# VH-VL binders against q86l99r1233to1411: the designs that were tried, part 14

Target 1, 179 residues: q86l99r1233to1411
Amino acid sequence: SNKESLPFRRDVIEKVINHLRENSLDTEGIFRLSGNMESVRGIVKSFAHGEPNLSFEVHNISNALKHYLRSLDPPLIPYEFFLMLLDARKNEDAETIRNIFWKIPSDNRVVLTLLVDLMVKISENSNVNKMNSKNLSIVFGPTILKPRTPTLDRMALMTETQLQCGIIQTFIEDFHYIF
Short names: E, the ipSAE of ESMFold2; O, the ipSAE of ESMFold2 at other seeds; V2, 0.75 times the mean of E and O plus 0.25 times the DockQ between their complexes.

## First folded at step 4 (VH-VL)

Design h47 (framework fv_adalimumab_6cr1)
Fold by ESMFold2-Fast, scan of step 4:
Structure h47 (fold): chain C 179 residues (1-179), chain A 122 residues (1-122), chain B 107 residues (1-107)
Amino acid sequence: as target 1 above (179 residues)
Amino acid sequence: EVQLVESGGGLVQPGRSLRLSCAASGFTFEDYAMHWVRQAPGKGLEWVSSISWNSGSIDYADSVEGRFTISRDNAKNSLYLQMNSLRAEDTAVYYCAKDMGEDYYGSGFDYWGQGTLVTVSS
Amino acid sequence: DIQMTQSPSSLSASVGDRVTITCRASQSISSYLAWYQQKPGKAPKLLIYAASSLQSGVPSRFSGSGSGTDFTLTISSLQPEDVATYYCQQYNSYPWTFGQGTKVEIK
């Protein structure tokens, strides 16, 4: 494997999320629709360099954020919280999800809060941008929450993916309770 | 180079089952949504089913819902379509297609396989 | 379901001609429209996505325009290798739907 995970840079992620909050809430298909792949790669490189290049169109910037978050190892939500969150979601237990949220390390928790706040604002504008909480959960579920050891059984993987998406949907829909 | 190669088509009697496979190469398979599109002889294109890169989203055309099952094996770079309770109306060339955008579900289809013919006839 | 209607159903033109194919959606699809070229016996090939974005490797004589419900594919100077059936496809909402196709022939 030649792919090295990128460093977690809270300051870079905050700048990118703030840019998207200011520029993307009315953008149809934000995070769902593609940008130019060459531009996305260049933007991701700028994140790793510590100087995010935000002069590109918003779909390229949103894509770069997705790819950057996917490159994190450990992921934005550390591995140790994975099974706990899936179990809490399976039991429809928002209180336990909230309790787990507050155990997440501070830098990760602040970034997660900013990211989910952005997702809330996007979903509240879904009549314009067409991205509701379910749409956003499909994008971010496996991006920020994943197991340390990949699940190989197809049926188990499908159930797991539904729960991962369900956690993000819960974060968006119960934001003011959890965060 | 991106390549998609379909297999598993053939002549089958109504009510029977058939499993189509699509072998992908030349791109990071696990990062892209995949789609099945069919074309009846002399007719236009009809979307059949889609599966997201992570299998978290799966959608079917109403005409095949409950009869067809889409699945993928990212370790094998393979996409599948399990077709049950086949009908004469399912006769078509079945194309495997790649979503254009990495980590998207529902962009355009930038690459297509050569297609595999399924004929449902007594 | 969103219905996609193409016009004309077929056309014949001479090499070097400007060819225009239209596609109409039964409801607004913003710019979530792709155009495909299918040559006889071959799989479809993506030409245009997001209504107006040219796919890498596609000749610049192809262009797309439109938004909402009315869309156009233009071939600015028809070449012999452009003989094909052209399809529009909306990817705004499931189920994804294609137009019935426009067959382009050389006179």
Scores: ipSAE 0.005, ipTM 0.521, lowest interface PAE 12.8, mean pLDDT 88

Design h48 (framework fv_adalimumab_6cr1)
Fold by ESMFold2-Fast, scan of step 4:
Structure h48 (fold): chain C 179 residues (1-179), chain A 122 residues (1-122), chain B 107 residues (1-107)
Amino acid sequence: as target 1 above (179 residues)
Amino acid sequence: EVQLVESGGGLVQPGRSLRLSCAASGFTFEDYAMHWVRQAPGKGLEWVSAITWNSGSIDYADSVEGRFTISRDNAKNSLYLQMNSLRAEDTAVYYCAKDMGEDYYGSGFDYWGQGTLVTVSS
Amino acid sequence: DIQMTQSPSSLSASVGDRVTITCRASQSISSYLAWYQQKPGKAPKLLIYAASSLQSGVPSRFSGSGSGTDFTLTISSLQPEDVATYYCQQYNSYPWTFGQGTKVEIK
């Protein structure tokens, strides 16, 4: 978790996700197991400069992508969609979730599509990599979907987090319907 | 240097409640899953509960489910275990432990606190 | 739940001896096994993860091997500071479970 806001670079994110799709589907604990901290920081810095350094071991690259996405402000799914997505998830309304997805700005939507497609492929290979849709939703829910104003009430935060994770789990499990 | 320091243990009567705290330092607490593990006097280790980095997923051992509540405060680098309806069999040293994995639990525990003793006796 | 069984429950050996502890899982856990050392009055310390990976800072006399259901922790040359109880732990399937422990003492 970095407190510095980093620039959104669609081209960089796409290159990193494509690299992970080619190299990480069989990797145990992908996105969860730690890389080398200094390597991860260096890779994240390379993302910010527009030239992703992908010569590192896959855990370093996956951790770098995860932390880079967490540092984005606004997040990958723009703030304006936060409450409407949580509301749709609370109502178990997949059609509304699909409709909201198609209102996301095109650059963000393309990146989100590529990221979720990667998560689908990882989850399909969870017998090998140990990362199912629930695991991935916990990692990416609050990473790519978050409120402009943080929730201070602990119980409300827990409920909110559950819904954020639920949205990403819905994206993964209903990928062919939504995307 | 990674440090985990537990507190809140003590002697308590069956049926009562106790709250344990674990203060973490030396690592980015908010990025890691955390665990509570206990050890009855003279016996082996038993996993009690786990919580993800953001409290999005929480799990308990069957022996404590419905009675214990794990929680965390990332702003304070603290982990908690609220223990209700305590039983004599809950008597143990309680350790907080850091998962090796980021975000979600499911690995070995690379760092442990020194533990805090909870004695449940009439 | 996956049951972890260690053998022996206790052993006594001399300084410099090769010590072997085994751990058996009731079902396959692949390589998702950790070994811990617990000295009297202290918290456990991670020695080995992923069945055979030595944790940073742990002496090279410790090694782990095995996969599936049968695992071994070896101390190639026992030292006085190795007096402890050793535990295996599976992290392949929820809930995580530990072996009952093996107490290692010096004669």
Scores: ipSAE 0.412, ipTM 0.812, lowest interface PAE 3.3, mean pLDDT 90

Design h49 (framework fv_adalimumab_6cr1; at its last look DockQ between E and O 0.83; V2 from the best seeds 0.00; counts 0 for: pae O 4.9 > 2)
Fold by ESMFold2-Fast, scan of step 4:
Structure h49 (fold): chain C 179 residues (1-179), chain A 122 residues (1-122), chain B 107 residues (1-107)
Amino acid sequence: as target 1 above (179 residues)
Amino acid sequence: EVQLVESGGGLVQPGRSLRLSCAASGFTFEDYAMHWVRQAPGKGLEWVSAISWNYGSIDYADSVEGRFTISRDNAKNSLYLQMNSLRAEDTAVYYCAKDMGEDYYGSGFDYWGQGTLVTVSS
Amino acid sequence: DIQMTQSPSSLSASVGDRVTITCRASQSISSYLAWYQQKPGKAPKLLIYAASSLQSGVPSRFSGSGSGTDFTLTISSLQPEDVATYYCQQYNSYPWTFGQGTKVEIK
């Protein structure tokens, strides 16, 4: 509704993901447990200005990345790929998902690759951090992949959300095939 | 101030249906997982159902699986529990509860509503 | 399912007394345990999470300890307003499960 739209900064996102890759893999509830909201807002503001402030506790940084990605319009995976990805997932067509991935604009694709690689590493340590591929897909599915117009019907929204999450789960579980 | 207000409880006959509502305020409802927890008169607490911030994850206690449906409307800051095929054993105060963690459930319940009583009796 | 067993089921103590309630999990839950206070006629209130972390706004006389399978809630100096039933809850694995509760009364 009235969420702030922030510019897409590939350089900023790469720095933040690299920081999380080095510092968060064994952190319980990474991306899920709340940080300090004032700190998160300050970090997100630093992202918009091109100078990410990474001196904060890891939950603040991970939540800042999450909310920054949610603020992007268009989303990380551009709107034109939404329906075709959902259709490919519905048909369990990993080859088509891979083909669509390689059509994503290069800056978005590089960022998506880094983000999914991070999610793969986190999920591999889910016995410690409690964030498996399903958990991460619920966080990032509707965050990075969404329709241009929100779905209002409950049953349609439920099916749509499960497919959005399914796409990200497929990216994590079939990473070495798709990416 | 965080508030959760349940409604929709009452007396209902076995085999019938009832829909509970929970109105949330004082936090960004769309960012949190939500739960239903019940307590039979004079007994302890029993977790019933959970839903993530979106429809990506929904779980139910075995005792209600297939009979109850949890749902949410983030635009209305509301959580629902549709209860079908009610049994005498479903008689309880039903609490709406907020997960401490964002997005996905798994952190314990930091805020609870006042509860709404459901009595299943002929 | 992970079973949670509390001890004792009830206790009576005097104002100012140190009260200890224990909770045992049937399987290791690491530190993924919460304690709740439920006063008569009211909804439960979170006291402790992650076995030992005090929830904001909860008096410092409450403390939690333990890991793995054995956990303890301590009230260092019981006050009249602490009359309640106390519940432990594991959130390590679905389904979430609660202990049966410990009723605390004042003599």
Scores: ipSAE 0.594, ipTM 0.856, lowest interface PAE 1.8, mean pLDDT 91
Fold by ESMFold2, look of step 5:
Structure h49 (fold): chain C 179 residues (1-179), chain A 122 residues (1-122), chain B 107 residues (1-107)
Amino acid sequence: as target 1 above (179 residues)
Amino acid sequence: EVQLVESGGGLVQPGRSLRLSCAASGFTFEDYAMHWVRQAPGKGLEWVSAISWNYGSIDYADSVEGRFTISRDNAKNSLYLQMNSLRAEDTAVYYCAKDMGEDYYGSGFDYWGQGTLVTVSS
Amino acid sequence: DIQMTQSPSSLSASVGDRVTITCRASQSISSYLAWYQQKPGKAPKLLIYAASSLQSGVPSRFSGSGSGTDFTLTISSLQPEDVATYYCQQYNSYPWTFGQGTKVEIK
């Protein structure tokens, strides 16, 4: 695609998550419904420059965060943790998932904690916003947890994606134990 | 300009196979979920199948599950539909549709191809 | 499967008339509903997403409303170029389903 990878800016992500925490918990379909893509692209550019422009409708901000996180290389959860987390999820081993989480670099852990806390708050209000832990895991699984080398086997890719989503769902549902 | 061009339609006998292709241009194909939607002659629209941006989430209409396989190749900006064990009721114009969203939950189809006709008859 | 029922199946109206098309879902779909316009021999075109959000480039005479099970597409002042069949579509859960369509003609 020739896309340039975007810089990891902890301060920007924290501001965006705090904005969403204040403005999105009652929003139906948050992170699921699309925004205006021209606006979203401009907002992502502002994140990359370190000056987040949050004067937009909330769906444009949530979509911009999602796209920004997808553009990180390495991803929010660094590549070296991918296989360990998938194996722990396959064995349904939340204790091992917790142990692996605490080995992730501290800046990444802080951002991941804030992001998953936001997802917990959204899911706790899912009767209003219609976004439960499974819905959020489908959005964020492949966004923040990726293999270094993607498989070419379509069935294996589907299995990996289910495990990626499962890890995020575990983070949300067992938040207080893991984080 | 966003463009979706379907190909591979034609006349086939029941029980045979066809493969449809959709060539995409004018947008970042790898960012979006893609769908097949069909329309029997003189009838309404029927959703057929979806595939997420990252290949990892796939779903099918009950009427085609087990017979049709959706796939995509993000390097080639291409969407595919392998149609096996074709039946007369599969006769339709098949549209390639771009989702506004990335995952298979979707947000609506903002761009459509012009369609390719598949006719299944003896 | 979520069934989508449109009403009416067809209508005929004069240029300038207000036109209303309704769509009812067999169970709640929240706001996960789109409206499409299809002209003869052409592919469908998105008008409205998320029940009420106007797609870019769609004339402002089109609007959508509703949530849950009852949804409405309104054309505030019918124009000659609005002759088409209109479909609603839910995307709350798979399989995605469309209404049967509403054919709009001008007298």
Scores: ipSAE 0.306, ipTM 0.741, lowest interface PAE 4.6, mean pLDDT 90
Fold by ESMFold2 at other seeds, look of step 5:
Structure h49 (fold): chain C 179 residues (1-179), chain A 122 residues (1-122), chain B 107 residues (1-107)
Amino acid sequence: as target 1 above (179 residues)
Amino acid sequence: EVQLVESGGGLVQPGRSLRLSCAASGFTFEDYAMHWVRQAPGKGLEWVSAISWNYGSIDYADSVEGRFTISRDNAKNSLYLQMNSLRAEDTAVYYCAKDMGEDYYGSGFDYWGQGTLVTVSS
Amino acid sequence: DIQMTQSPSSLSASVGDRVTITCRASQSISSYLAWYQQKPGKAPKLLIYAASSLQSGVPSRFSGSGSGTDFTLTISSLQPEDVATYYCQQYNSYPWTFGQGTKVEIK
């Protein structure tokens, strides 16, 4: 199937995350429930053009952010950090995860901090919105942390996915230590 | 235009195997979770299996776990169901269904194929 | 597993009537519920997701409501093309389960 990479636009992502911070913390199923596919596509185009259109119901905005982040190449966490982070997670080494985070390029680090802070706030209100740290890690793990060369081995891919989710869960649960 | 086309159904004896295929077009297949849902003749819908967009999460109904294997080939826009050790109660129309979401939690099935009939009979 | 129970199993109504179908979950599913329409010999079609959100292209006479364990699909003015079987489906937690269906006919 055809796919196109989208440009990284820090200022756009910041605006979208700030909008969600203001409008999504009490929204049931945020980042889990679907949006309207036509609307989501249009919103993603507005992100790529640098002029985010946020005049939509919040589930359309959250889904557009997910699709935009998935379409970045390189991903939000650049490729060279993939193996290091997975290895640190395998060893349950939060100190190494923290050290790797601070090596990520500055623009990516700012966006990642804002995104994970949003996830922390959502998870703190999970009794209302029903999205805990594990739920959010499933959404964002493979989306923002990807290998340069994907494996075709099914068992290896499932193991990598578990580790990718684990890293995001660590970011959320240990936010104040890592960030 | 989104299109899902199942194939591979037919008449088989109990204990035998069958492989179903679903060809997808009109959307970015690799972005979405995919499901198999079945419907026994004259009966309701039963979810069978799901696979996430990146192959990383796979789930089965208890009635088929250990016997059926879901898989996908994102390069070929195709979903598969390998059905081993078939039983009479597996007789159904099998639908492939597109999830609206990218992970195994799902959000609803916004597109369905036409279905393919599997009959398991002596 | 979360059991989904629909009521009634079947109903017959006149064109223009208001039709109500209910779905009860055996435990809370928050708002993670979808409604499908299936016409004879055809695949199901999504009507409602997230308990109350109308899918694109679905007529506005269809609406959904409810949360927790009790959910309702309403057809405000039944039309001849609405003859079908309707299914609810929960997607709160694995495994994903459907109600047994409600057959709607025209008198």
Scores: ipSAE 0.239, ipTM 0.719, lowest interface PAE 4.9, mean pLDDT 89
ESMFold2 (binder alone), look of step 5: mean pLDDT 92; pTM 0.941

Design l50 (framework fv_adalimumab_6cr1)
Fold by ESMFold2-Fast, scan of step 4:
Structure l50 (fold): chain C 179 residues (1-179), chain A 122 residues (1-122), chain B 107 residues (1-107)
Amino acid sequence: as target 1 above (179 residues)
Amino acid sequence: EVQLVESGGGLVQPGRSLRLSCAASGFTFEDYAMHWVRQAPGKGLEWVSAISWNSGSIDYADSVEGRFTISRDNAKNSLYLQMNSLRAEDTAVYYCAKDMGEDYYGSGFDYWGQGTLVTVSS
Amino acid sequence: DIQMTQSPSSLSASVGDRVTITCRASQSIDSYLAWYQQKPGKAPKLLIYAASSLQSGVPSRFSGSGSGTDFTLTISSLQPEDVATYYCQQYNSYPWTFGQGTKVEIK
């Protein structure tokens, strides 16, 4: 496991997401199927150094982006927004989710917008790639939105995970309303 | 080299409990969903249970739901199966298996442990 | 639950023969199908995933094809070490289900 935080590089993430938008929409199991771990580690290192290596097969690049986002501390959606987003999702309050989105720091918000736009395009092509909004929410929910201190109670963790995934699913399904 | 090593199997009487463990190495355990799959003597494979990378999603086969509990300890690279109210039909070799996909289960099983035999008999 | 049916249940062939095993799903599973090889006393080994993708380290004589409900595993030139039981598995829908297995023996 990579226990060290990697630096947040908006420019790198933007280049990687643009590459995936151009090359991954027809790829079955994109973000779900594993890449080659040695390749993925090499790509993630290139992200950390500011020069993304995009000459690899698409599953390696998508997994590298996922690992990179997961390694961010604070996460892409900063810790202070965690509980308020879960509360808004529990209440099925898309307006509040939209209002919270616009309070996210600008660099994080731009990256989140690009990432969700990619997820929207992937989900629109789910008849080919087999990755609908629910599948993508399971991949990205706990990856980009997580608490500072995880709960140790299993039932509470399951409930939190369902809400984390629900937030990402709301971002995808209500994209043009929220973003 | 990916390795999964099961332990905890043995002979147990009907109605009793047994806990299986699986020690993982050679991959980033915390990034992958894990499964338990069993095989009764001379029979085929049956999926038993799955747990996501962060324990937030857990599922069971109907035959074991309410009796078995899957859990994981990512700090120890370990997967567990607590088996309660054991029945003769639970007699099988139990395999620990790694999901091919990251984060959530929903793919094939790219690596398997050697298996541990559980015999439920009087 | 999706039922997976393999045919034949067993077969005997000679070294060098082309062997085909079929797997049929009770409803469409797109390409979410894996093939496993299990030798006596050993754990299963993944051969093919996504119906046709060869797992790393698996000999090129193994190949998979099909989509929807009908799938095949082919061994282009059977070798003595290929004696095993072969299983298909769908991972399209919960709960995941396996075929009953096809036992491959050498004549």
Scores: ipSAE 0.013, ipTM 0.628, lowest interface PAE 7.7, mean pLDDT 88

Design l51 (framework fv_adalimumab_6cr1)
Fold by ESMFold2-Fast, scan of step 4:
Structure l51 (fold): chain C 179 residues (1-179), chain A 122 residues (1-122), chain B 107 residues (1-107)
Amino acid sequence: as target 1 above (179 residues)
Amino acid sequence: EVQLVESGGGLVQPGRSLRLSCAASGFTFEDYAMHWVRQAPGKGLEWVSAISWNSGSIDYADSVEGRFTISRDNAKNSLYLQMNSLRAEDTAVYYCAKDMGEDYYGSGFDYWGQGTLVTVSS
Amino acid sequence: DIQMTQSPSSLSASVGDRVTITCRASQSISDYLAWYQQKPGKAPKLLIYAASSLQSGVPSRFSGSGSGTDFTLTISSLQPEDVATYYCQQYNSYPWTFGQGTKVEIK
């Protein structure tokens, strides 16, 4: 499907992440296993209107957050940071990644911090929920970090995707250093 | 309705190449991990390869690692398997299969194509 | 790799019989197990996932049970259309592995 972009709402995302932090850490396949498609769409619409509906089962809420984040334009990590983060990851330079993180606009940075903290807690419980840092990086890498103009070269796209995932994996694994 | 339609199979000589395609419809292809699974004539099922929603993660069975390449084109709702250096042991029906889970593979296969036969023989 | 062993390799039963197929994993897979039905000349069809969850559209005579290493697929009242090969599959750990299959025939 061709999804249209939705507005960024820090307050909504914070409420949803806090709900998931309280209710989802033991949930198998969190962010990966599907909810009810119509319920997910309804929840995403509630996010756009500023009043998140959190009365649904956790898979519906987690998938709604994921798809809402994917719909953001600009993405959670603004476009201007894309190339510099990929370059820092390619060089395995965690200090530069940390420095770039602290240049992200404050609302985006606070949301990113809450999201990564949730991913850290989920990954710490991966023996139960089966979602480790690599799994979460595949879900969220290209979701929250993407170029303004996608490359048309398929091999370059694959290389970029691996670096995007690597950045989010670095955020999770080096959370206490970066954040 | 969900449909997966494989194509590209046929008779091929050892050492040559084939490219299999799988056309998907009836679901949001870009949201799901995809698999190739094969079955030699009269034998059981063998997982071949998996690819995540955005090609960020790709894995292969040891028997095909280095010879086969899985790829996807989300704009075309298509999955591919490039098979190089084919051996008689690669003779099988190749199935395109959808993972039940979104994004990353890690679940059962809720939908399968009808398969395409690849015969590697002189 | 996790090895999946099915028993029996084949069985023959009468219409209306209760049929039991077992699947054993070489190490614990919790409940990350699926069962598939493959009729002659057809693609496999998902019957059961998460060891005991019935896939939508599958007749209620099919059920799954077990956790850890020992799993069972049961057909409570065998029907002629159930003639097929049945496969278990673990999805707890990469690489994904299948059992060798159990062929179910009518006497």
Scores: ipSAE 0.379, ipTM 0.799, lowest interface PAE 3.6, mean pLDDT 90

Design l52 (framework fv_adalimumab_6cr1)
Fold by ESMFold2-Fast, scan of step 4:
Structure l52 (fold): chain C 179 residues (1-179), chain A 122 residues (1-122), chain B 107 residues (1-107)
Amino acid sequence: as target 1 above (179 residues)
Amino acid sequence: EVQLVESGGGLVQPGRSLRLSCAASGFTFEDYAMHWVRQAPGKGLEWVSAISWNSGSIDYADSVEGRFTISRDNAKNSLYLQMNSLRAEDTAVYYCAKDMGEDYYGSGFDYWGQGTLVTVSS
Amino acid sequence: DIQMTQSPSSLSASVGDRVTITCRASQGISNYLAWYQQKPGKAPKLLIYAASSLQSGVPSRFSGSGSGTDFTLTISSLQPEDVATYYCQQYNSYPWTFGQGTKVEIK
C-alpha cells in the first residue's frame, strides 16, 4: 500500500489544537495512551475533508493529531531547517534557534506556535497528566523535525534523535523567548 | 499475532559480557516503548530497563545501571540488551516486553516474549 | 522505591470459588497498577491495567479494584486454567516495581 498523502491544513490543525487545549490538560498520558485504532483512522480521514470530527474521546483525537503530524511530508518544520536547528541545539544557542524559528514559512510557524503553546500548557499540568516537557519532546521531536534522508547508522541516529528531542524541549522551556 | 522472540541467553562466567536480542513482529514496532524484565529462578519479576520509541529516553534499574545498555533498531524491529560485568545475581530469565502506551514508557506490559535464560556461574 | 506487598503469598481454592488477592503499595500510586498472570513455565500475561481496566481477550471473571495504596484482584468463579502466580505492578513512579506474587492452586 502507497502511503496516503494528506494535505497540510492549518485551519483543521488549529481547530484540533483548540479542542485539546480545552479538553486534555488533565488527561493522563495525553498523546501517549491510545484509544481505538478504527476511531483514530476515522478522525484522520475527517481532517482530510476539512471537517475534523471532535466527538470522540480525547485520546483518539490527540493520537489522530500526532499521527497526522507524523505523516506530513514535508514535516511541520521543513527539511531545510533540520541541520541548522540540530547544530544550534548542539551549541546550546537559543538565540540562533529563535532566529531560525522566525524563518519558518508563515503557515508552518503559526501551527508550530499553537502546538508548542499546547505542549507548554500540558507540561505545566504534568503533576496530573504525567506529560512533562521531556515526555512531550520524545513524542514530538522526530514527529515534526526530521531529515530528508535518514541515517542508517544506529549510534548516529540515537545522537540525532536526542538533538531533535532537545529542540522541542527548548521550544517548550523557552517558549516566551523564542515564539 | 503479536510476537516477541528473545535470543542470546546462555551460560557465562562472572565478569564477562552477553548480548540479548528480541525480534518483534505483528505490530508497528517503531511506535512503542519497549522494556526488559527479568525473573530469577523461583523468584518474582524485576524491571530492568526501558527505551522510548525513538531511543530519546532510556532508563535502568539501579542494580544494572552502568553495566547494561538497552538499544533498539526500528528498521529491523529489534530490541537489544548488552550486559557487561555480569554477576551471579544477574542469573534470570530475561523477557522483552511491549509497553501498552505509544512512544514513551509508563504503562502496563501488554505483550511479553517467551524469555531467554541467562546463567552467570563459575 | 515503592514497595509492593501481596497477600496471601499462596492460596488453594475450589473450582467455582470467588478468589481475592490483595496488593498494597508503600505510598500512594493513584490507579497506576497492573495485574499479571504467570502460568507454570510461561511468560506473564497482562490481565488488568489502570487498577480496574480489563485487558482485551481476558475472561470477564477477572476484575480489579482499588486506588491509592490498596488494590484487589478478584476471580469471581475460579477455573482450572486459572492455576498460576499473580503479580501486581505499580507504574506511577520510577523505578517500576512488582509485588512478590500470589500462587493460586486448586484443592
Scores: ipSAE 0.380, ipTM 0.792, lowest interface PAE 3.4, mean pLDDT 90

